# VHH binders against q9y6x5: the designs that were tried, part 155

Target 1, 379 residues: q9y6x5
Amino acid sequence: LPPKLLLVSFDGFRADYLKNYEFPHLQNFIKEGVLVEHVKNVFITKTFPNHYSIVTGLYEESHGIVANSMYDAVTKKHFSDSNDKDPFWWNEAVPIWVTNQLQENRSSAAAMWPGTDVPIHDTISSYFMNYNSSVSFEERLNNITMWLNNSNPPVTFATLYWEEPDASGHKYGPEDKENMSRVLKKIDDLIGDLVQRLKMLGLWENLNVIITSDHGMTQCSQDRLINLDSCIDHSYYTLIDLSPVAAILPKINRTEVYNKLKNCSPHMNVYLKEDIPNRFYYQHNDRIQPIILVADEGWTIVLNESSQKLGDHGYDNSLPSMHPFLAAHGPAFHKGYKHSTINIVDIYPMMCHILGLKPHPNNGTFGHTKCLLVDQWCI
Short names: E, the ipSAE of ESMFold2; O, the ipSAE of OpenDDE; V2, 0.75 times the mean of E and O plus 0.25 times the DockQ between their complexes.

## First folded at step 7 (VHH)

Design w85 (framework vhh_7uia_1)
Fold by ESMFold2-Fast, scan of step 7:
Structure w85 (fold): chain B 379 residues (1-379), chain A 126 residues (1-126)
Amino acid sequence: as target 1 above (379 residues)
Amino acid sequence: QLQLVETGGGLVKPGGSLRLSCVVSGFTFSSYAMAWVRQAPGKELEWVSSISGSGGSTYYEDSVKGRFTISTDNAKNTLYLQMSSLKPEDTAVYYCARAEYKYDFLSGEWYPFDYWGQGTQVTVSS
C-alpha cells in the first residue's frame, strides 16, 4: 500500500493570522500534527511563482514561472492568462505530480493547483480540473476525495487550491479585522469540512495532509502610490508586469530608461537585471526583464490612477508579512510539534521523501524538515 | 487613469454582422491579454473570446467559434470583435476586459479580469 499525500493551499494566508484570529478546526489539526510558523517564500512573492516553487523545490529563475505576467524575450511569447495552456511556460522544471506518475505506477489528482491542467514534459495530472475560479471548494473537495478513494492505479499525490484569503486580503486589506475575521472563520470551517470528509471516507488515518500557502499580505493605501507616468513616458518601454514589482522592457537604450527611473521615487528600488540582489535568486532567466522595479512594503506602482487594492503581495521575501505557514498531519508527521521556519523550496524534497520518490535536483534542503518527520532523527 | 471604452453595438437582424471596438488607455496594450465577455438578460457573465498581448494567440467560446473574430490594432490601442452570422441568442451586453486575475466584488470570488469597460448592447431580432 503506497503512502498518500494531499497538498492543500489557501492562497494568501499570512502566517501571523494564526496569532490574531481563532481557528478551532486548524488548531485541532495542528494539535495532532505539526506547525511551521513561518515559511520563507521565493521572490517575487506572487501566486503562480510560489505555487510552482512548492511542487518543484526551485527558485523562480530556475523553474521559469517568474511572475503572474511574463514575457519571454527569446521566443517573444506572452503569459498573462490562467487559461494559457502552452506547456512552454511550465517545461523548465518537473513538478512532483509528473515525477509521481513517471517513477512509480501511481496516479496524481488535482483540483485547480497552478500548472495541473497543462501537460508538462508530455505528462498531465492523471485526474484534474480545468482552472475555473467559480468552482466551489465543496466541488473541488468532492472530486479530490473521489479520486483518492476510487482510482487504479492509486492516486498517491493530490492537490487542492483555494483562492481565499487572498481575494479578501486584496479587497479589505489584512488590517480590516472585522472583514478578515469573517473570511478566516469561513476558511477554518472549510478545513473542518475537509477533515470530516476524509474521516467519513476512511482516508484520514492513512493520509498525509499538508495545509500551506504561497505568500502573505500587506496593507496598502491610496496615500502610498508611485505614479510610473510621472517618471517615464510609455513610448520608451513595454510594461510586462506592474505592481509591486514592475517588469520593464525598454524600447530604446536600456541605460536611458534606467536613468529616467532610478531617482523617480524614494519608495521603490530600480535594478538593472544584473544588479538584482543575489539573495532574491531572481536573475538567471530570459523571462526576467532588463529592468525590474521593486516597491517598498505597502507601496503600489500605478499608471496615473488610484488603486482599488487595500492589500497586496509580491514584495521582498524577507518581509514577515509575505510569509505563509505550513501545517501537516498524518502517519509521516510527529504529533504536537512546532517548528519556527523553513524555506518554501524545502517542501518539495520533504514531499518526495514521504512518497518514496527520488527528487529532481532542487534548491531545497531535506535537513530543514527532518524534525517534522517520525522516520527521521532530529538532534 | 485606466479606461476601456466600447463602441459598435446596436440592433441587427439574424444572420447580420457587427464590429465591436474597445479603445484602451492608461496601460501598455501589448503587455496584457484582452477579452470580450457578455451578459444576456437574466443570465450569468459568459466569456466570449480572448487575445494574447502579442496578438499571436486567440481563443473562443465554442458557440461563437467560426462566427466571431477577435483582433487588435496595437498602434491605436484598440481591441475588436468582428461578429458575423449573428443569432438571437447572441443578444447581450458586451464588455471589453483586461485579462489579469482580480477579486470580483460582485460574486465574492476571483475573476480572471481586473478592469472592465461600461459595456455595449447588442440586440439580435427580426
Scores: ipSAE 0.000, ipTM 0.125, lowest interface PAE 19.0, mean pLDDT 88

Design w86 (framework vhh_7uia_1)
Fold by ESMFold2-Fast, scan of step 7:
Order: sequence, then structure tokens, then C-alpha cells
Structure w86 (fold): chain B 379 residues (1-379), chain A 126 residues (1-126)
Amino acid sequence: as target 1 above (379 residues)
Amino acid sequence: QLQLVETGGGLVKPGGSLRLSCVVSGFTFSSYAMAWVRQAPGKELEWVSSISGSGGSTYYEDSVKGRFTISTDNAKNTLYLQMSSLKPEDTAVYYCARAEYKYDSTSGEWSPFDYWGQGTQVTVSS
């Protein structure tokens, strides 16, 4: 009866992987559904910010998850991937699963999507799994499909998150064709498993499924390091986030810190908060620090040390290497349609439309995604 | 009592046809998706086909698509699998199953099917 939607994220799935590797299962999904070739994500092109933008339709300055590492000067709280459960960090926006539970007599289900194991505005996903990277894709899929079948009130919005290909992208770099081919083939097999499971349960033609990602990946190198310790002594600042976007909280006059940093490396831009480019939509939030350093693509900011990562993300969101894709299938979507580009914030109002929910004010534009939908006229 | 009872298996030559039937009782047939699952000798369980509770949507494993047809008769509470152009590779025990999750304490795994019939043997050989 009510429309249902399953939102799936494969972390760090760079859009051009689709052109450089074979994905027979994903290709079959797209053939009978829609493909958006590039999704322009929000800045900073990091996991927590972009996953929260997908489900709120907001830029980071508006939803408050402005980085994977954050500091709030008023409360003196710290946020990181190992310290992300305080609702304080998530309460500046209302994610779609909360809206789904509050506007209709409906349930939400979540397998590991960032924020779903946190009560946000005193509301937690009706069914959820506490984050644990050791839990298999199969177990996440089993729980999600069980909850989609067996819930009262019915689960109408479900999310599923998987850590690859991001983990391997960091370890091997996106230019390692041998290792990336192996990882991406496994992901394609998981997509095949997902589709087969939904067909087995009689759900496939009546469930809307979105497969997307939060960002891409670019190649890094030991030859492309920016040693911050060569620019400025630790006594002048507190480091909130390091690479490829450094968040600097000055311990002395901001101008003095800025002057020590501004000409230190030709491979990073140094911004006072008010000088951050408007196109980033990364300025109007107290969690954004007084000085931000932005490394050029493929450059790593370090503290007098080497970096082990061969791939990274977080760079300028205008870079195609930072862009994920979006594929979708189901009764709401056209079949065999390709679209060039949408903004990642556009996903939220599209999902609200599919579910019949009233969206909270957001930065997305429904018109950008209307050509994907069968109940809309695209002109 | 909740029961699934399969009939229609047997020995058939390659290229032949068989119709499997599964009579269900003890639940509202139209409220559940139903499936056919097979197990060949020495192989794992393989999903073959499913039909939605309304009977409006049907799904097939790629190797049987175009050869097998799944259908229901709600008045008779019966699920069918019409098999044509049978191959030796189709030799298996065929199970009728209700699509509903259940934890199997014996295997320690979640099953997407909670109730199964007894199975019916299909042998394709000359």
C-alpha cells in the first residue's frame, strides 16, 4: 500500500569507476532503472558530512556535521568517528527517517547509515543496528529485508551502508587496477545479492531502491606531502582536523597564525573563515574553525610524518574525482534513463516526494530530479 | 495447522515438461509471497522463482527464465511451477516455500523462508 524506499550507500564509490571497470549486476539494475552519472557532493567531500546531506538535503553549514572531526568552542565538545554518538552534533537538522516516523504512522529501518544509531530530536530509527564495521553485508541485508517485510507500523524508509570501496581506496589508491578491480567486483556481486534477495521475497517490482555514495577518491603519494610543522609551531594553534582540509583554532591572534600559513606551500589554499569561497557553502556555522587550509587534489597535509594512505577524499567538490553516482530502480523511476548531474542535496526532496512526506526547508531543488520520476513531466 | 504439500515431481526426458503444485493451508495465501527453491545433489539451495501475494508480480532465476512459469490459484490455495524445456541441470528436489524471515537455530543463519514443503524430486535424464 504505502510507497517504500531502500537507500543504499557504498562509501567512496567514485563515479568514473563505472566507466573503467565491469559491473554486470549494476548494469542490469541501471538498464531497468535510472542512472545519474555524477552527483556533485557538498564540501568537505567526507563521509559524515555527505551522508547527512543526503538525508537532510542541507549544506554542511546548515546541518552542522561540517567534518569528520569537529570542535564546539562553547561546549568544548569534540566529534570524531570514534566519538559520534552525542545528539548535540546531529540536532541542527531533521533527517528523513525522523520525518518519516513523525509525519505518518510509519517506521524506519537502518543498517549502519551514519546517524541512525543516535536519537535525533529525541527520535531514533524504529529499527537499527549499532555501528560495527565487522558486521557482514549479508547480515545487514537480512535485517533490512526482514524489517521491510515484518514491521507494524510498516517500514517505508530503510537505509543500508557499506564501508567499501572507501577502505580499499584509501589503502591501495584508485589507480591500483588489480586491487580495485577485485574490490569493485565484490561490490557488484553484493548488488547482485541485494537484487536477488528482493526478487526472492516478491518485493523487487514494488520497492524503490536507490544505490549511491557520499564521495569519490583520488590518488595520493609520498611525493605530495605538505608538512604543517614546517609552516607553524604547535604552540600557536589547536588542530581540529588535518587532511586534506585542516581546521585551525588559533591560540594567538588569528592574523599572526594566518600570516605564518598563507605562503607556506604552493599546494594548499589558506582561508580566513569569512574568505572561504561562497561556492563551498562552508562558512555559516560555529563548528567551522577561524582558519581553514584546503590542500590541492592528491596532496596530503601531515605533521612532520609520512602518510600511509594511497588514496583520499575531502578535496574541492568541483573535482570529478570527488563525485559519486546515483542509480535507482522501482515503481517511482523511469526505465533505461540516464541523467548527467544532480547535486547531492537534491536527493532528499526527491525521496520525500517518493514517500509522500513534506520536506523540511532544504537546499535541494526538486526540479533537478523530476526527469528521473514517472509521475513527473520533464521539459 | 500450517502446511505446504508439493506434488507433480517425477522422471522426465530432456526437453520435457512437468507441472509442480503446492497446496497450502493454515494462513491467508494472498498475504504472502511464495517461492520455489531447489537443491541439486551435492549442491546448495538455489532460489528458482517467486510470486507476490497478489499474484501480479513474478520473478525468475536467470537460468530458468523463459522456461518456467510460476502462478497461483487463490481459490484453491495452490502455487504452481510449470516447467518446460527441462535440462539435466534442472535435476533437484523442489521445495515450495513461504517468503517470510525466520532465524534457523540449527544453522545459526537467517532464512528468507519460514515454512517449507516436504520437497518433490524432479529428475531429468534419458
Scores: ipSAE 0.000, ipTM 0.490, lowest interface PAE 11.5, mean pLDDT 90

Design w87 (framework vhh_7uia_1; at its last look DockQ between E and O 0.02; V2 from the best seeds 0.00; counts 0 for: pae O 8.3 > 2, unsure alone 63.7 < 65, placed apart)
Fold by ESMFold2, look of step 8:
Structure w87 (fold): chain B 379 residues (1-379), chain A 126 residues (1-126)
Amino acid sequence: as target 1 above (379 residues)
Amino acid sequence: QLQLVETGGGLVKPGGSLRLSCVVSGFTFSSYAMAWVRQAPGKELEWVSSISGSGGSTYYEDSVKGRFTISTDNAKNTLYLQMSSLKPEDTAVYYCARAEYKYDTKSGEWSPFDYWGQGTQVTVSS
């Protein structure tokens, strides 16, 4: 029988939540499977870029989804979370569900993973939900499990996306123990529901399940604001994205815009595109703007004097607060094994291996994930 | 044409044992996961146990683990639930069901079970 894989993301699930909160269902999942304690994600540590990095194995500069808000100077197109359906944005890479669907007698299914309601390379999953944040986790779960159970040709790769704890992390901040405890308990109950549903359907022992996330969350504050309007007139630039990594398209001489910004705040780094640190792998794409501003952890770039966010992400990917976790269970995975860290781009070649797919050229390293897999020696 | 018929219910004392049977017809039994689901008086339906179509994997709700055993006899198209160490809280109508999604037009939701037996009563009391 062909191997099957369900990839699940709970958006904004910071790795250290596992240490600081109770997760009886997730801990049972981990005990019977594997845990990667910290996943080093890609810069910028935003939702669309990191979800696409998981499914392509590519850095953002290579797959072309470089932020949640983008501008392409050649075509004059704009991308945002409310304007994300143009295949133009997604077509610089081939996500795993496209490769999987092109295999003989296989199909793919999707419950709201970013990009899955877009026809990428003229291919969309055979079964998918159009994105709608009002759809309950239960309905998403019902659809994905129905497709895994009932489809012909069989669904061998499926994705499931949920907006929490990211939404609550932004609203309350990750340090709000009372509210985050309530939110994280609900998420653990949803994980329990997922596992129970797979058992009820007789799928649990033969389905590989990965539970992961795209990034973490850091605490913000009204006393940690960087007021861009205090440093530079709006007329000198076009703002493509604001915080915590601002994307600046100069309207005047680029060097003059840079000079106006470089001393704006000691809590912000200002980079010309060619000076962006090499460790970010965030330079070689036209969608990366000529100047970026990178706020220090917990600082917010604003155009006025206020911010509604108590938590945020998008910061330097070396920060532990930006790192998610990965847990997995199924016939491909060891039982009761914990691993310290992998890179988020390593998930793609591992998934290709599990599914018997030839990976496209990518930035992941299969060797980093070998210890998770029963058919590999941990050396 | 599809038919699921439960038998084997009855009255037993706490600590007793009972074997439920479900004879199925009208489909290839080994192609589907099968389940036992129960409804206690005044309570909602509660999943009890499932077995894969191959018969190789069995699953149990936490309160019955170690006490109940699900099994099949594919030659007879029969699903079994062996119940041991019975408690008063196990009192319920027990249904066998086929684990296949069905759209419920009344609720507008998908149900994980498409065919149900008529149920057999299990009563555990002194």
Scores: ipSAE 0.041, ipTM 0.634, lowest interface PAE 7.7, mean pLDDT 92
Fold by OpenDDE, look of step 8:
Parts: C-alpha cells; structure tokens; sequence
Structure w87 (fold): chain B 379 residues (1-379), chain A 126 residues (1-126)
C-alpha cells in the first residue's frame, strides 16, 4: 500500500499541557508511537504563519504568510482571517498537499487547514472543506476518513484542523486550571474519537498520523498593557497588526516614528525592519512592515482600548509558553520513543520522506527527525 | 525468552539471489515493526530494510531499492529478505532486529532496536 499521512492540528495546544493535565487517549497514542516534547515554532508565533510553515518547511520571510493580518503596499491588498482567499498571499510557496496531488495516482484532502481552500499555483486540494468554525469535529473527521478510505485516486495526504484549545486559551487564560481542564479533556476525547474511527475503518495500522499544533499560549493581564497612544499620535502611522507583535506603517518619516516608539515601554522591543534579529528569520519579505514592535511575554499592546483576552500568543518563538508538541503514530514511526525538541520547519521534510515526495527547497533539517522513523539509523 | 534466529546466508556469485529468514519467538510478531541491518567487515552497522507489523509499509535504503524485498509471514512468525542482483558490496553479516526503541539506563541513550539475532553471513564473490 502506498504511504498515507494524516496531519492533525489542535490550535494553540501548549506543549506543557501534556505535563500538567491528563490525556488518556493522547497518552495511549504516544505510547504506541512517538512524542516530540517541544516544537520550536516560527516567529511570529501565530496561526497562519505557523500552519503554513508546517506544510512548506519555510520560515515566514520565505513563504510570505508573515502574520494573521498583512498589508501589501504595492497592491494595497489586505490579508486577514476573514480575507484569506486570494492566492496572491499563498503563492510564494508550494505547500505539501499541492506537491502530493501533482504526483501520479495521488490526491490530497483537507478539513479546514489554513490555505487548503485556496488555489495555490492554480492547484486546490482534490477534497476540501471551506473554513467554517461552526462545523463540528465529528463532521470534519467523517469527511477526512471517508476520503482516506474511498477516494480515487487515493488520498495519500490529508489535513485536519481544530480551533481548540486556542479559543478557550484566549478566553480563560492558560493558567485557569478549572476551565482549561474541561477544555483539554474535550480535546483528548476528540483524539479518542479519531483513533477509534481509524481503527473501525481498518486504517489505523497503515496510516501515519501526526498530531501537532502551531503555537502555545501565555497568560495575559489587564495589569500588563502597553498603550501606544501614550507614545505616539495615531495619525502618524497605520497599524497593520497589533499584539503581541505590532506591524507599523509610518505615515510620516520612519525615523521620527521609530524615535517616538523606541522608549515607549521597557516591556517592548522596537525594531526597524533591517534590525530585526536574525534568529527570527523575519526580515526578507516586503510584507513585513518598516517597524515591528515585540511585546514581552504576557504583555499586551493596546491603543486606548483594553484587551479582553486572558491568554495570547505570537510572542518570541524561543519562549516555552509558545511551543507546541508533536506526536505521531503509524508504520513510519517507532513505538514508545520520546524526543526532546525539533523545529517546526523540520516537519515538512519528514512528511515528504514518509510520502516519498521530493521536497521543495526548505529550511527544515531531515536529520532532526531521523530518530522518529523506522527506516532511519539515528545512532 | 525473546529470540531471533537468522538463516539463509551463504556464498553466492554476483548477480545471484538469496533469501534470508528470521524466525521470531517470545512475542506477538505482527505487533512490531521488523528490520534487517548489516555489517560489513571494518564498517559500521547499516540499516537495510524495515517493515511495519502489519506488513503494509516497507522501507529500503537507497543502495538496495529494487533489488531487495522485505516481507513477513505472520503465521510462521518469520521475517524474510529476498535479495536479488547481489553485488560484492552486499557482503556482510545480516541481522534481523525488532524495531522497538530501547532505553539504556547506563548509557542514557536510545536504541531503535531492542532485540537482535545472531546474524547470518552473506558473501558475494566471483
């Protein structure tokens, strides 16, 4: 049988949730497969950038999805979660489902993974669901498993996306043990449903399954706010993205705007585009604005309005609170192995290897995942 | 109690074929991925092929792709390696191994294989 891979994302699943809460179904999944305890994601640590990094192996500056909100000064186009369907934004890279689908006797399927309902390089997933947050996990799972089981050409790569625990993390904050326990239990139950469905269909043993996430979640507070209006007049700039990484488009001289912001708060770093730290790999793209503000962990950048979020993400990608995990099971993976860390961009070359695809140029390192795979010698 | 026993090795001419067998005892054969590894004289251990417990997935190193075929017979608890178009560079001791991670508490390192056979010698020579 040709190799098959299902990639599952639970948005905003912080890595240390595995240590602080009980996940009987996920733990069973891990016991029979592999675990990467921490995945270093890309900067900024937000949904669209990181999900696209997973499936391209590229940093933001290379794949062009640099934030959840973007602006292109040349075309005057805007990107947002409510306006993400223009191929213009996605065409700077080739995601794995496109690569897979262009092979003979293969097709791809997607249940609401970012970018999967957009024709990229004039190719759209053979099977996909338009994004709709109201659609249940069960319905998404039903479609994915149906496609994996009955499609012609066969679906060899599939994605499944779910919005929790991110939404709840924003609402309650990650330190709310009572509410987050309830939320995370539901997630574990969904994992149980996934495994059960695959077993019922006879897909479990032959299907490679990766369960991961795009980012973590940090606790925010009304006592940790950075008000930009206290530092600069709103008429002097356009805000493209706000918190915890603000993208600033000056309406006046850039230097003047920078000088007004550079000392705004001791809990915020201000960068000219050319001075953004190299470790972020967040410089070489025209969609990155001239000035970037980066709040410290747990701080929120605001205007005159207060934030209602008790949790947030998007911070420095070196922070443990921003890191997700990766678990995997299937013929390609060992059993009962735990790995400490990988980079999120490393997932792409691994998936390509599993599927027998030639990877596009990418920033991942296949060597980082060798110990997870039964066909590799890592010692 | 766990045992892996390789057979089928021998002397063969270049271009010839051999079939290696590995009889497994002491565990449920179909529950584990299995692998063949080889060690040539003076060289390090080299992974050759792996197969999932179900037999649904097979993997090969590049040098043996198209020439070697890994398979299982669950009823016989036997792992096979069909080797064709053998080359002198295929000369090695061939080991079957269970592809299950084992942690060594002394070394603090993980091994991708927890049980090995004694090996069978394959010699390809004119």
Amino acid sequence: as target 1 above (379 residues)
Amino acid sequence: QLQLVETGGGLVKPGGSLRLSCVVSGFTFSSYAMAWVRQAPGKELEWVSSISGSGGSTYYEDSVKGRFTISTDNAKNTLYLQMSSLKPEDTAVYYCARAEYKYDTKSGEWSPFDYWGQGTQVTVSS
Scores: ipSAE 0.015, ipTM 0.291, lowest interface PAE 8.3, mean pLDDT 94
Fold by ESMFold2-Fast, scan of step 7:
Structure w87 (fold): chain B 379 residues (1-379), chain A 126 residues (1-126)
Amino acid sequence: as target 1 above (379 residues)
Amino acid sequence: QLQLVETGGGLVKPGGSLRLSCVVSGFTFSSYAMAWVRQAPGKELEWVSSISGSGGSTYYEDSVKGRFTISTDNAKNTLYLQMSSLKPEDTAVYYCARAEYKYDTKSGEWSPFDYWGQGTQVTVSS
């Protein structure tokens, strides 16, 4: 039988939550599998960019989903993470479900993973759910496990996405131990439900399961605001994205806009596109705007208004608070192995290897994940 | 034509043993995972154990792990549940079930089991 893989994401699951809270179901999963303690995500540390990097193995400048809000100056199209189903935004890369369907006579299944309800290079996931945040985890789990169990040709790659703990991280902030404890306990219970469902169906020992996330979360405050309106008038620019990374499209000379912003706040870095640090791999795409503002951790960029967010992400990807984890179990993975760090772009070539697929050119390095795999040599 | 028939239930004292059998007809069960599901008086259905269609992988609910053993005899098309160290809390009607999704129009939900036996009563009492 062909290898099968289920990729699960809990949005905004900061790596150090594993050390600060108890996860009996997740710890049981890890005991018989592998844990990567930190995953270094791509910049900008936002949901849509990082979810697309997981399934393409590409930096944002290469796959084209460079933010949750984007503008293309040539076509005058605007992207929103909730509403835009236009393939234009997604066609700069080939995600793994497309790779899976095009190389062999195989099917893919998807429950809400970003991009899976969009035809990309004229290929849509064989089974999918149109994105709807109101659909329960149980309904997503029912559909995914049904498709994994009953498909012909077989579903060999499946994805499952859940919005928590990100939504609660924004609402309460990651330092609210009472509310975050409740939310994280519920997530651990959902992991328990997932494992039990796979055991009930006789799938558990023959299915590879990856549990990961796209980013972490940091605490914000009304005492840590950067008001752009104190430095520049709205008549000088169009705002494409605001916080914590602001994307600025100048209406006047770029140098004049830059000069008004460069000393606006000691808690914000202002970059001309060509001056963005090379380590971000966030420069070589037309959807990246001419001026990019990067707030320091825990600072919020605002337009003469307060922010209701008590937690946020999008910050520098070198910050541990922005890092998720990766746990995995199944016939491809060692049992009881812990690894310190991988890059989020390394997940794609690892998944291609597990499924026997030839990866499209990507920014990941297979060598970084080989110690997780039973069919690889690692001392 | 497709039937699952459970036998082997009965009254047993705490610490005792019972072996449940489920004879399947109308399909070959090597093509499906099979499960045991129980319902205690006044409680909801509780999954107990599953076995893959090949008989290679077995799974148990935590409260029965180490006490119950699921197995198959493919030649007889029969599923077994060997129950040992029985406790009063194990008192329930035990159902044999086939693990395959079916939409239940009455509940409006997808069920992970498409066919069920009639059930066999297990009573653990002094």
Scores: ipSAE 0.249, ipTM 0.711, lowest interface PAE 5.7, mean pLDDT 91
ESMFold2 (binder alone), look of step 8: mean pLDDT 77; pTM 0.775

Design w88 (framework vhh_surovatamig_d1)
Fold by ESMFold2-Fast, scan of step 7:
Structure w88 (fold): chain B 379 residues (1-379), chain A 126 residues (1-126)
Amino acid sequence: as target 1 above (379 residues)
Amino acid sequence: EVQLVESGGGLVQPGGSLRLSCAASGFTFSSYAMSWVRQAPGKGLEWVAAISGSGGSTYYVDSVKGRFTISRDNAKKSLYLQMNSLRAEDTAVYYCARAEYKYDFLSGEWSPFDYRGQGTLVTVSS
């Protein structure tokens, strides 16, 4: 039988939540599968960039989705909620569902994964749902399982995206034990529903399932604000992205904007594009602005106002609070195996191997994930 | 269509004064920082002064501090440079510039302004 893979993302599921809360359904999933305790995501630690890195195996500078808000200096285009479906933004890489459809002559299915409702290199996911946050997890699951069971050519790669615990992490902050406990219990119940549905449909024993996330979450506070208006007048620059990584397009001399910003706050780092640390892999793309501000963990950059966010992400990808986990179950995976850490870009070549696809050139290392797989030896 | 038109240049004696004006059209003037840049014969482009869109913040190169004053009138969509105590070294073509980075794909480098007027010549000589 041809291999099948379902990739599930719970947005903003910090790895440390697994140790601080009870997940009976997820623990049963892990007991008969594998767990990677920490996934080191790409910088910046935001939703669109990291979801695209999972399915391309590329750093943000290489796949072109460098932030949730972007400006392309060459074409003068702006990426925002009003034009996020322009293929221009997504065409710097080839995501796995496109490769799946073109190499294997098979179908892909998608419930809300970022980029799946966009034609990329003239190819859109065979089955997809236009993004709508109001659609329930149950409806997304129903469509995915129907497509996995009733499609010709067969669906061999499917994705499922859910907005929690990210939305609640922002609203309540990850240190709100009462509210986060309720939210995370509901997510565990959804994982239970997923497993039960796959079992009832006869899919469970022959389907590879990966449960992961794009980033974590850290606590923010009204006591930890960086007011850009105290550093520089708004008309000296165009603001492309604000917090916690501000993307600054200077309107006066770049050096003068840099000089106004560099000593403004002890709680942010100010980088000229060419001085961005090599470890971020965040330099070689026209959508990365001439000046980047990086706030310290838990600090929020604002424009002379209070912030309503009690939790946020986007911070340095070396921070454990920004790391998600990866759990997997299925015929490709060992049972009861625990692994410490992989890079988020390593997920793509692993998924290509499971599906029998030739990966496009990527930044992942297959060797980092081979110990998870039954058809590989560990060295 | 973005247009920047300078006026007020001319010949002036050392120690004299001139007021340069720039009329802007084709964009929301108050949303952009504006600059005066100059180019002396045989030299590169030099930033002289900049002003924020609101007019609340100004910048001057050290050689003109205390002698030049940049100002704007957003209702009239006009930028001004008041030049006092002029010196022979101030002789240059003065450009009104909209402060916005523009990528030049031929050079692979960023320009610190996206639009510049044709310039107005200021000659300081006895």
Scores: ipSAE 0.000, ipTM 0.315, lowest interface PAE 15.5, mean pLDDT 89

Design w89 (framework vhh_7uia_1)
Fold by ESMFold2-Fast, scan of step 7:
Structure w89 (fold): chain B 379 residues (1-379), chain A 126 residues (1-126)
Amino acid sequence: as target 1 above (379 residues)
Amino acid sequence: QLQLVETGGGLVKPGGSLRLSCVVSGFTFSSYAMAWVRQAPGKELEWVSSISGSGGSTYYEDSVKGRFTISTDNAKNTLYLQMSSLKPEDTAVYYCARAEYKYDSRSGEWEPFDYWGQGTQVTVSS
């Protein structure tokens, strides 16, 4: 029988939450599987970019989803609708569900993972749900498990996405122990429900399950605002994305806009596109704007207004607060093994190995995940 | 020095085919998106097609979709536009361009293409 894999994402699950809150169901999952304590995500540390990096193994400059809000200078298209189904934005890479369907004549199933309700390279998941945030975790889980059990050709790759704890992290901030404790306990209960349903259906022992996330969360404050209007008038530029990484399209001389912004705040770095640090791997794409502003951790860029967010992400990917974790269980994985760190782009070639797929060229390194796998030697 | 040189234009009958070539030099070809942009007599510049440097993804204006194919040969630093089922309304000067913003002091604005070829004339007539 071909190997099967279910990839689960809880949006905005900061790795450090595992140390500060109780997760009895997740800890039981880890005890019989593997834990990667920190996953170094890609820059910018935002939802759409990192979810697409997980399933392509590519940096954002290579897969083309460079932000949650984008402008393409060549085609003049703007991406600002979270439910934008234009394949144009997603076609710069081949996600694993497309590879799975095209290489091996296998089916893929998707419950809300970013990009799975879009035909990418004229291929859409064999079974999918159109994105709708009001659909319960239970309904998503029921559909995924039904498709894993009752499909021909067999579903060998399935994805499941949940919006929490990201939504609550933004609303309350990660330092609100009372509210975050309640939210994280609910997520742990959902993990318990997932494991219980897989056991109930006889799938648990033969299914590889990865639980991960796209990014973390950091505390923001009304005391940590960068008012962009105090240093530059809006007539000088078009704003493509605002905070904490602002994407600036100059309406006048780029050098003049840069000079007005460069010393605007001690809590913001200002980069011309060609000067963006190489370590970000965030330069070689026409959707990356001529000037990028990067706020320091916990600082919010605003336009002469207050921010509603008490927590945010998008910051420097070297910050531990931006890192998610990865936990996995199943026949491909060791039991009770703990690993310190992998790169988020390493997940894709690992998943291809588990499924027996030939990976498309990617930025991940299979060697970084070898110690997690029973069929590999840890050297 | 950065250079883009187009060739392959000419006179073709309706329904005919032409392949345009653009040889680029002076930059890492695969690091930039490349585009074909045309200008018909008395009309404004119209974007025709683009190819990404990162993944070889291709994009087309609706009126040419299914008829034109953009491609690259990275070893030769050459961008191609294969044009099929040509129509009189495809008559234009075709430019290859590098997709990167550059300030143009003449217009006083940032332009989406920083380097352009000289253009090659395509005329579709009976």
Scores: ipSAE 0.000, ipTM 0.086, lowest interface PAE 26.1, mean pLDDT 89

